# Ledger of designs, part 26: VHH binders against o26223

Target 1, 191 residues: o26223
Amino acid sequence: MKLLWTSQHIKVTVHIDGKVSKMDVLEAIKTRRSIRKYQDREVPEELIDKILDAAMCGPSAVDERPWHFIVVRNREMLEKIPEVHPYGAMVKDAPVAIIVCCDSSLEKIPGFWVQDCSIASQNILLAAHSLGLGAVWTGVYPLEDRVEGIRRLFSIPEHVIPFSVIPLGYPAENPGTRDLFDPDRIHLEKW

## First folded at step 18 (VHH)

Design XB13
Fold by OpenDDE, last read:
Structure XB13 (fold): chain B 191 residues (1-191), chain A 124 residues (1-124)
Amino acid sequence: as target 1 above (191 residues)
Amino acid sequence: QVQLQESGGGLVQPGGSLRLSCAASGFKFSRYWMSWVRQAPGEGREWVSSISWKGTWTYYADSVKGRFTIARDNVKNTLYLLMDSLKSDDTAVYYCAKHIYTNKPKTQDEFDYWGQGTQVTVSS
């Protein structure tokens, strides 16, 4: 039964009253924090599309682009993720999660897919932050129990490796910023 | 087993008010978005209103905006629809529906459980 949605274009004028202060890339990087508490507010599809676009803009080894993304909004599935991911408790409280996966059939050089998916995952975090969302990277690979748990839960084929689970939502916490600069980690010309 | 049971429907005059209730059981009510959907005689199902799982966010069809209020009591596992300034066009069977996803519904396929409905008749 098609909901006769009279297409009243609810211009959800997202009163982006939020000063989309054009967060520059350095600001996004420096001010990003892991967010584990979320509002019960939906994340618009448009924002997810932008985040996924950003995720696909990262470099990959020999341009192999091995990444796939599962977007999860099903509440039952979100509730089940913590059952197979012991550090993923916050996922059940998020309105959406992105699972970053690697298709091994797309890998051109062995082993670089970890870097590729890491870059994609980081871009998701940065893009989310720049859009006023909070997110956290919950590692799946290389822990076999988590990999297999997520694989089974989402019926992921054997040639595809779940890499990370990233819950996203409008933040319900503000952990503040951290100064993480450490000059002792910088070596000039030699160790 | 998931159960949704609507109540509070009846006959009311134009300009009158009604309060519908939906008693939910068999699932973690507080974790799901909920909606009201209505079906008038001879018409298809029409989305009326939705509410987020904590009740912070509410959405309304243009036809009921400003007149209807959706609310929920997560302690009582109950969904409500306060209907004010009722019109003849509001005559329908009203259903409560459970969301599958954590968003405002786009289609009827986004609901996995429905109540039996309660009849609302607005007539002079």
Scores: ipSAE 0.882, ipTM 0.942, lowest interface PAE 0.4, mean pLDDT 93
Fold by OpenDDE, last read:
Structure XB13 (fold): chain B 191 residues (1-191), chain A 124 residues (1-124)
Amino acid sequence: as target 1 above (191 residues)
Amino acid sequence: QVQLQESGGGLVQPGGSLRLSCAASGFKFSRYWMSWVRQAPGEGREWVSSISWKGTWTYYADSVKGRFTIARDNVKNTLYLLMDSLKSDDTAVYYCAKHIYTNKPKTQDEFDYWGQGTQVTVSS
């Protein structure tokens, strides 16, 4: 980021495009953090496509693939999401959000859609991180007020259940890494 | 009510410079991407430049790249276009436009509000 000042004292920032290299899957998993601060930089459509591709590559129960995705770049809508999602304050500052939904009509085995959409959501986070973006999983389901709030806001049909809202953007923070390994949670052969 | 008002246009010689301003009101200016779009006589609207909501990222059409600079003052709710090395082909009505989306515009329908425009004439 280069700031230029004109003779008229107008602050100008020069746009510099940079490519972020991909990371391996283990690195992505281990180094991923929730990012809640974003640059005012657009997220290229190509990256969103890759993220959504990854989101759809996860397993699902009996291959039911119940997930749908709403990609939100409308600023007005992004600004409204926090009004119905108390923990979604960062969404208004993101250049894009993905709303993961379940189409109940696609469900083959009752209840597994939660796992399916969770896998999709996690893949979004990992893919985003591997592509140099930051994201955070903001839970919608199973909190009824959030579900209905998002439903109304985006005119989501009754048979479709909003599951998560995931804001994405180029990170404007670096929370560092965490070691979450706990050997006490591992049991060999028996409890 | 959203209002965009352009100013700063005029007659200038080739090689000259102008600074356009767009005064914005009726919305949270600092939250939206903004663009300049121009329309020459008998031509369609041409995207000129865009700027992110914080002003960190700027984009330019190839025809104006290196000559024009887009900027914004979010405290003053004002968008600017600094035009240097003006050419006859830059003659147009210049409009400021508010973005609907948080990205560089792909099409003209990505703008929900336009100013009235300001005339820029580059002539010897």
Scores: ipSAE 0.884, ipTM 0.941, lowest interface PAE 0.5, mean pLDDT 93
Fold by OpenDDE, fold request of step 23:
Structure XB13 (fold): chain B 191 residues (1-191), chain A 124 residues (1-124)
Amino acid sequence: as target 1 above (191 residues)
Amino acid sequence: QVQLQESGGGLVQPGGSLRLSCAASGFKFSRYWMSWVRQAPGEGREWVSSISWKGTWTYYADSVKGRFTIARDNVKNTLYLLMDSLKSDDTAVYYCAKHIYTNKPKTQDEFDYWGQGTQVTVSS
């Protein structure tokens, strides 16, 4: 009996009426896609606050919480980001971008900040998706040219390391769902 | 250099209509939100309406909702304000303003460039 997994197209019915349908965590994880096309619609500050709250809820090594966030709505700055980030072309079309940074002075154990900022970045993506927004992770670290480019553009001090640029907005594309499960990547007890 | 130039103002009777235009130059007009702001005699500047950079989203002050329509032509680099059912309280200098940010403005500090304004007078 082949259990036909009916791909219930979770119609994220963005009800215009303020009730953000609560997306299940597993649903958010499984249905999240990188979104690179956005509507010319503003993202309310309330949603950004929720996203940033989620970003700060991730674990960090020895609770170092080294992350900082730059919220960019300045259109001129959004337009300039692609000049220093060759794969950040979509940023100029987003109504807002979040730059995730590490304050190295907050690091307690060397090297774990990459994991910490990755978790924060992923939480931003998941939170955005759960709120009916689209986002994409554009990597900055560890590429020196991108790190320095973003640093200069936003006058980021030397002890703070730009990690990622995450444009987000209401999606103007639907890339569909992906099945990424690979049983060949699962090993029982030993390789 | 960024330039904004308003036109289309004038004297109209109550219940009349006007169409304001704002010609923009010196920047990528199609990439920025735009607004109309007005200033009545002896009053501060009042936000009237905003439009997204593609023109898909529009916002209005409660005082003008249902009467005014903001629009833009990105090919012509022109912002418009269609004003219907004009009232005496609509008498003001109307300014075109360029947004700094990609959102509905909260304060007047969110504009970096202004036009010279066009006078709208509603009087019987």
Scores: ipSAE 0.871, ipTM 0.937, lowest interface PAE 0.5, mean pLDDT 93
Fold by OpenDDE, last read:
Formats: C-alpha cells, structure tokens, sequence
Structure XB13 (fold): chain B 191 residues (1-191), chain A 124 residues (1-124)
C-alpha cells in the first residue's frame, strides 16, 4: 500500500556521516565568513570538542586562561537568546551555540581577559570554519544589557562574565570570500 | 500545555504496513526535533527514529532501517511514522517524544514530553 502522502513537502533525508575536509590555517583565516544561516542538521559532539580544544589553545596573559564555555543545544534556550541579544537573531536557527565566558577569579592581570576571550572566540570561528561549519561572533561584553541578559538566562555567577555568543551549524549560505587587504593600513617604522 | 497524541496503531499481519501519526500542540512544533520510541512487552523503551525540526534530517535504529520512514508536517503539527514490512518484533507501544536538544537523542532523558502511545501488534 503506497501511502499517498498528501502534497505537503515532506522532505526525508538520511543522515550520512561524511568526512569533513580539513583546511590549513591560512586558508581558514582568509576564507572565513560570518555565517548566519544554518541547516537543520545536528553538529556532532566530536566537532564541538575539537572546536573547544582549539578555543583553549590560544595564548592568554601570563597564561591565566580565564575562559569558560557554555555549550547550548537546548532548543528553548537557543530561542530565548535573541530576546536578550538584539543582534543574535540567527542563534535561534542554529543547532548549537557556544557562550564564551571569563571567570574573573582566574584573572592574574586585570583587563587582559578581554583579549584572552577574544582569542578564544576567534579560534572557535576558525576551527568551526575549518571543520565545514559556519559561525558568527555575536558580541555580549561590554554591553551591560546583553551581559546581564545572558547571565540571567544561563544562571551565570556574578564573578563570571559572558563575553560572546557564537552560534554554530552547517552553513545554509555561501557569502563568498573577500579581499580585505589594505596597504594603507600598513605603516613602516612610524605612523 | 504541551500535548502529544499518537494514533494509527492496530493489528497487522507480518509483512503489513501501518502509518502512525502524532498530533502535537501547546508548543512551536516546527522548532523542535521529534522522535518515535517504542516499548515492547516486558522490555525497556527503544529509540526508533528521529527527525530534525525542518524534516531534512532523519535517523533510524538499525532494527528499523529500510523499513520505517519518519516524516513531519509542520503546517499540521503532525509527526508520522510509516512502517513497512512489519515483523513480530515490531510489536510494541509506540510513543512520540519531543526533544529538548537539537540533536539525535542519546538517552531517554533528552525528551521532555511524551504521548500516551499507540499499540502496534504484528501477528499472524
């Protein structure tokens, strides 16, 4: 009995685990774009682990490594993030997001945590891209409304500062590559 | 209130086919992964199949691969399970379940809502 599926566009796709092609670091840097559209495809835990490993490989001031990461796959929570993050609309369509945080109790030198978490965030973006995922850095710190919004949503302690929200997923867009080299921004020996 | 209601179960002979439906209400159905889980008499719950929120990606237990098809109609807020080539071992109560997370489930704790189930009996 061929079950006559009524004309509603029911798409069935069998999940096939494919090998993600790796790219070198320069390629990753040069070809990375902010991706804000994602497939309704899960991101394997293995890829998240690799991304988080990369996130922790960056330098930090006096090796303070102040970063913490919240991995969010809860759909309700993903849907709520845009409510406290005006530029985070794409998060609700991502299968996963990483929230990069700073534990201020781990700071050895005040203020360098911003650089440390930035490096970690960028490494997340590069690693994601190299693994065939799309991601975008949505800034939380230093905007107080976003910081407190994310803090409340995820019950983040007061001594921990949410820094960025990075949605991740298999890309559903291809914005292409850009040449951003500007020789006018290069000064030799002096300004 | 979240509600899941299964239907379409019944008695069928080996080799027969059934179509299960799960009517969903009380939440944004199109935003969540959904699964079918079954429980045979005297056995624990067994994951059967999962589908992504847009319906693009589907997953199946090895025991049902090639025989069962999961689908969804997000306009009708309905989850389906097409069951072909049914065998006696498919006899179970079939439940639809709502995902908490945006991934294929690993454990039964990854579901926050369940239907009441529909009985499927495969017997000669």
Amino acid sequence: as target 1 above (191 residues)
Amino acid sequence: QVQLQESGGGLVQPGGSLRLSCAASGFKFSRYWMSWVRQAPGEGREWVSSISWKGTWTYYADSVKGRFTIARDNVKNTLYLLMDSLKSDDTAVYYCAKHIYTNKPKTQDEFDYWGQGTQVTVSS
Scores: ipSAE 0.878, ipTM 0.938, lowest interface PAE 0.5, mean pLDDT 93
Fold by ESMFold2, fold request of step 23:
Structure XB13 (fold): chain B 191 residues (1-191), chain A 124 residues (1-124)
Amino acid sequence: as target 1 above (191 residues)
Amino acid sequence: QVQLQESGGGLVQPGGSLRLSCAASGFKFSRYWMSWVRQAPGEGREWVSSISWKGTWTYYADSVKGRFTIARDNVKNTLYLLMDSLKSDDTAVYYCAKHIYTNKPKTQDEFDYWGQGTQVTVSS
């Protein structure tokens, strides 16, 4: 009556001498753009695993690694995020979102968790881009109404602080690249 | 309240065709993945096909690839299953199912609402 079932069974061939093209890290950093329009294509769990692996490779203050991640694929929940996050309207149109959180009980040096979670969030953006996905960081912390709204919506406990919501999916837009290098921002030896 | 109502089943000969419809109401149909799932007599439920919320991506069980086509009309809030080249093995009750998540289903627990089903019988 209750059978094991698979949604898909795919044949995989492995090339011993083959290679998978990888994006150069400087190229990834320079070409990543905030993407706010997504295809309704499934984002495989394997890609989310790779993205979160990358997020957890970030440095943190005294290696405290205070981050936790909520992966949201529930359509009803994705539709509700804009109700508590006024600049997160694109989240309802994404197939998946990642909420980056700080567990304050993991802090070893109080106050550096913001830097730690910012690093994890940026790694999510870069890893998603390298995998052919588009993403955007929508700010939650330090805006109290957004923090409270997201905490309530996802039943996040009081010692855990939602930091960012990152919707992602296969991109449905191409905003192009920018040249933002500004030599006037570089100061040699002193200000 | 969410309602899913299937129609279009019936008795057909092997090699015949049917079109199933599922009228949806009580939710924002165009925001959800939808699936067809079937249950043959004495068997568990078998996933047949899924379609993404805009209809751009479609997925099929190996047993029906090339013969069945899933489609949706987000204006009329209707899901379809176009079945061609029907075989005796396709005899089942066919259910329309609403996804909770934005992916191909792994288990039937990933659907929160089901229709009552429509019988398809393929017999000589």
Scores: ipSAE 0.610, ipTM 0.855, lowest interface PAE 1.8, mean pLDDT 90
Fold by OpenDDE, second read of step 22:
Structure XB13 (fold): chain B 191 residues (1-191), chain A 124 residues (1-124)
Amino acid sequence: as target 1 above (191 residues)
Amino acid sequence: QVQLQESGGGLVQPGGSLRLSCAASGFKFSRYWMSWVRQAPGEGREWVSSISWKGTWTYYADSVKGRFTIARDNVKNTLYLLMDSLKSDDTAVYYCAKHIYTNKPKTQDEFDYWGQGTQVTVSS
């Protein structure tokens, strides 16, 4: 059993079998950080399944659920992702990555897929964190070079748009927590 | 071209020890999980041990737990298997295998490259 500590002394218990102590949703949201360093530890399939389940629980426009997920554990492929995604350097150091995609043929209303896939991506991050994993959202869309690079690399059909690449793993860093609350961004009744 | 070359096998008495080595080339060795797999005469291939790409995590078959130790030197691109307290049933050809995925292997199909193997014979 490994104990991970946040800068706020939030205890995250990680079991050898991949079981992790539960945290509530507000804790997950508040304590989540982008993690870019990972242990050379396997991420159990069970955790990935839970993460993907969470990813699919988010709302979507008119319940269109346009998302698809590519789970990448192939080491060679993970090593290649940074070649087409300059800000995805950490992907090659992760044991697994999830590529969130939109199937445009599933869109009922054009344009909302970005929100849908964003929600799915955020749920992946939160779920990962709650399970004692670290993750980071690396944006693919709307940068054409990244979109096309990921498309070619994974033979993604033209009607499917890669949206994000999310490497996951047991954290090998602890960036601490941040207080991002800004009351100046809150407007009452009017701007 | 990926190459894996096992060495260190031989004849040993029961209770003896051997150290196997696997020299790897043609790929970024330090980036891949590695395994030892053995095949006894007339038997199928049996997973023996796996090690993570940094060497932090190791896994063993129940049949070799407490007796065998897997290790790696990423500077030398070499995988090792330290075998202690050898038994007659450890007699097999031992293969070094490269992982496709970053996980403990579930099936034999999760290896993309194999060495030629080295013979280990445990006999009185």
Scores: ipSAE 0.859, ipTM 0.931, lowest interface PAE 0.5, mean pLDDT 92

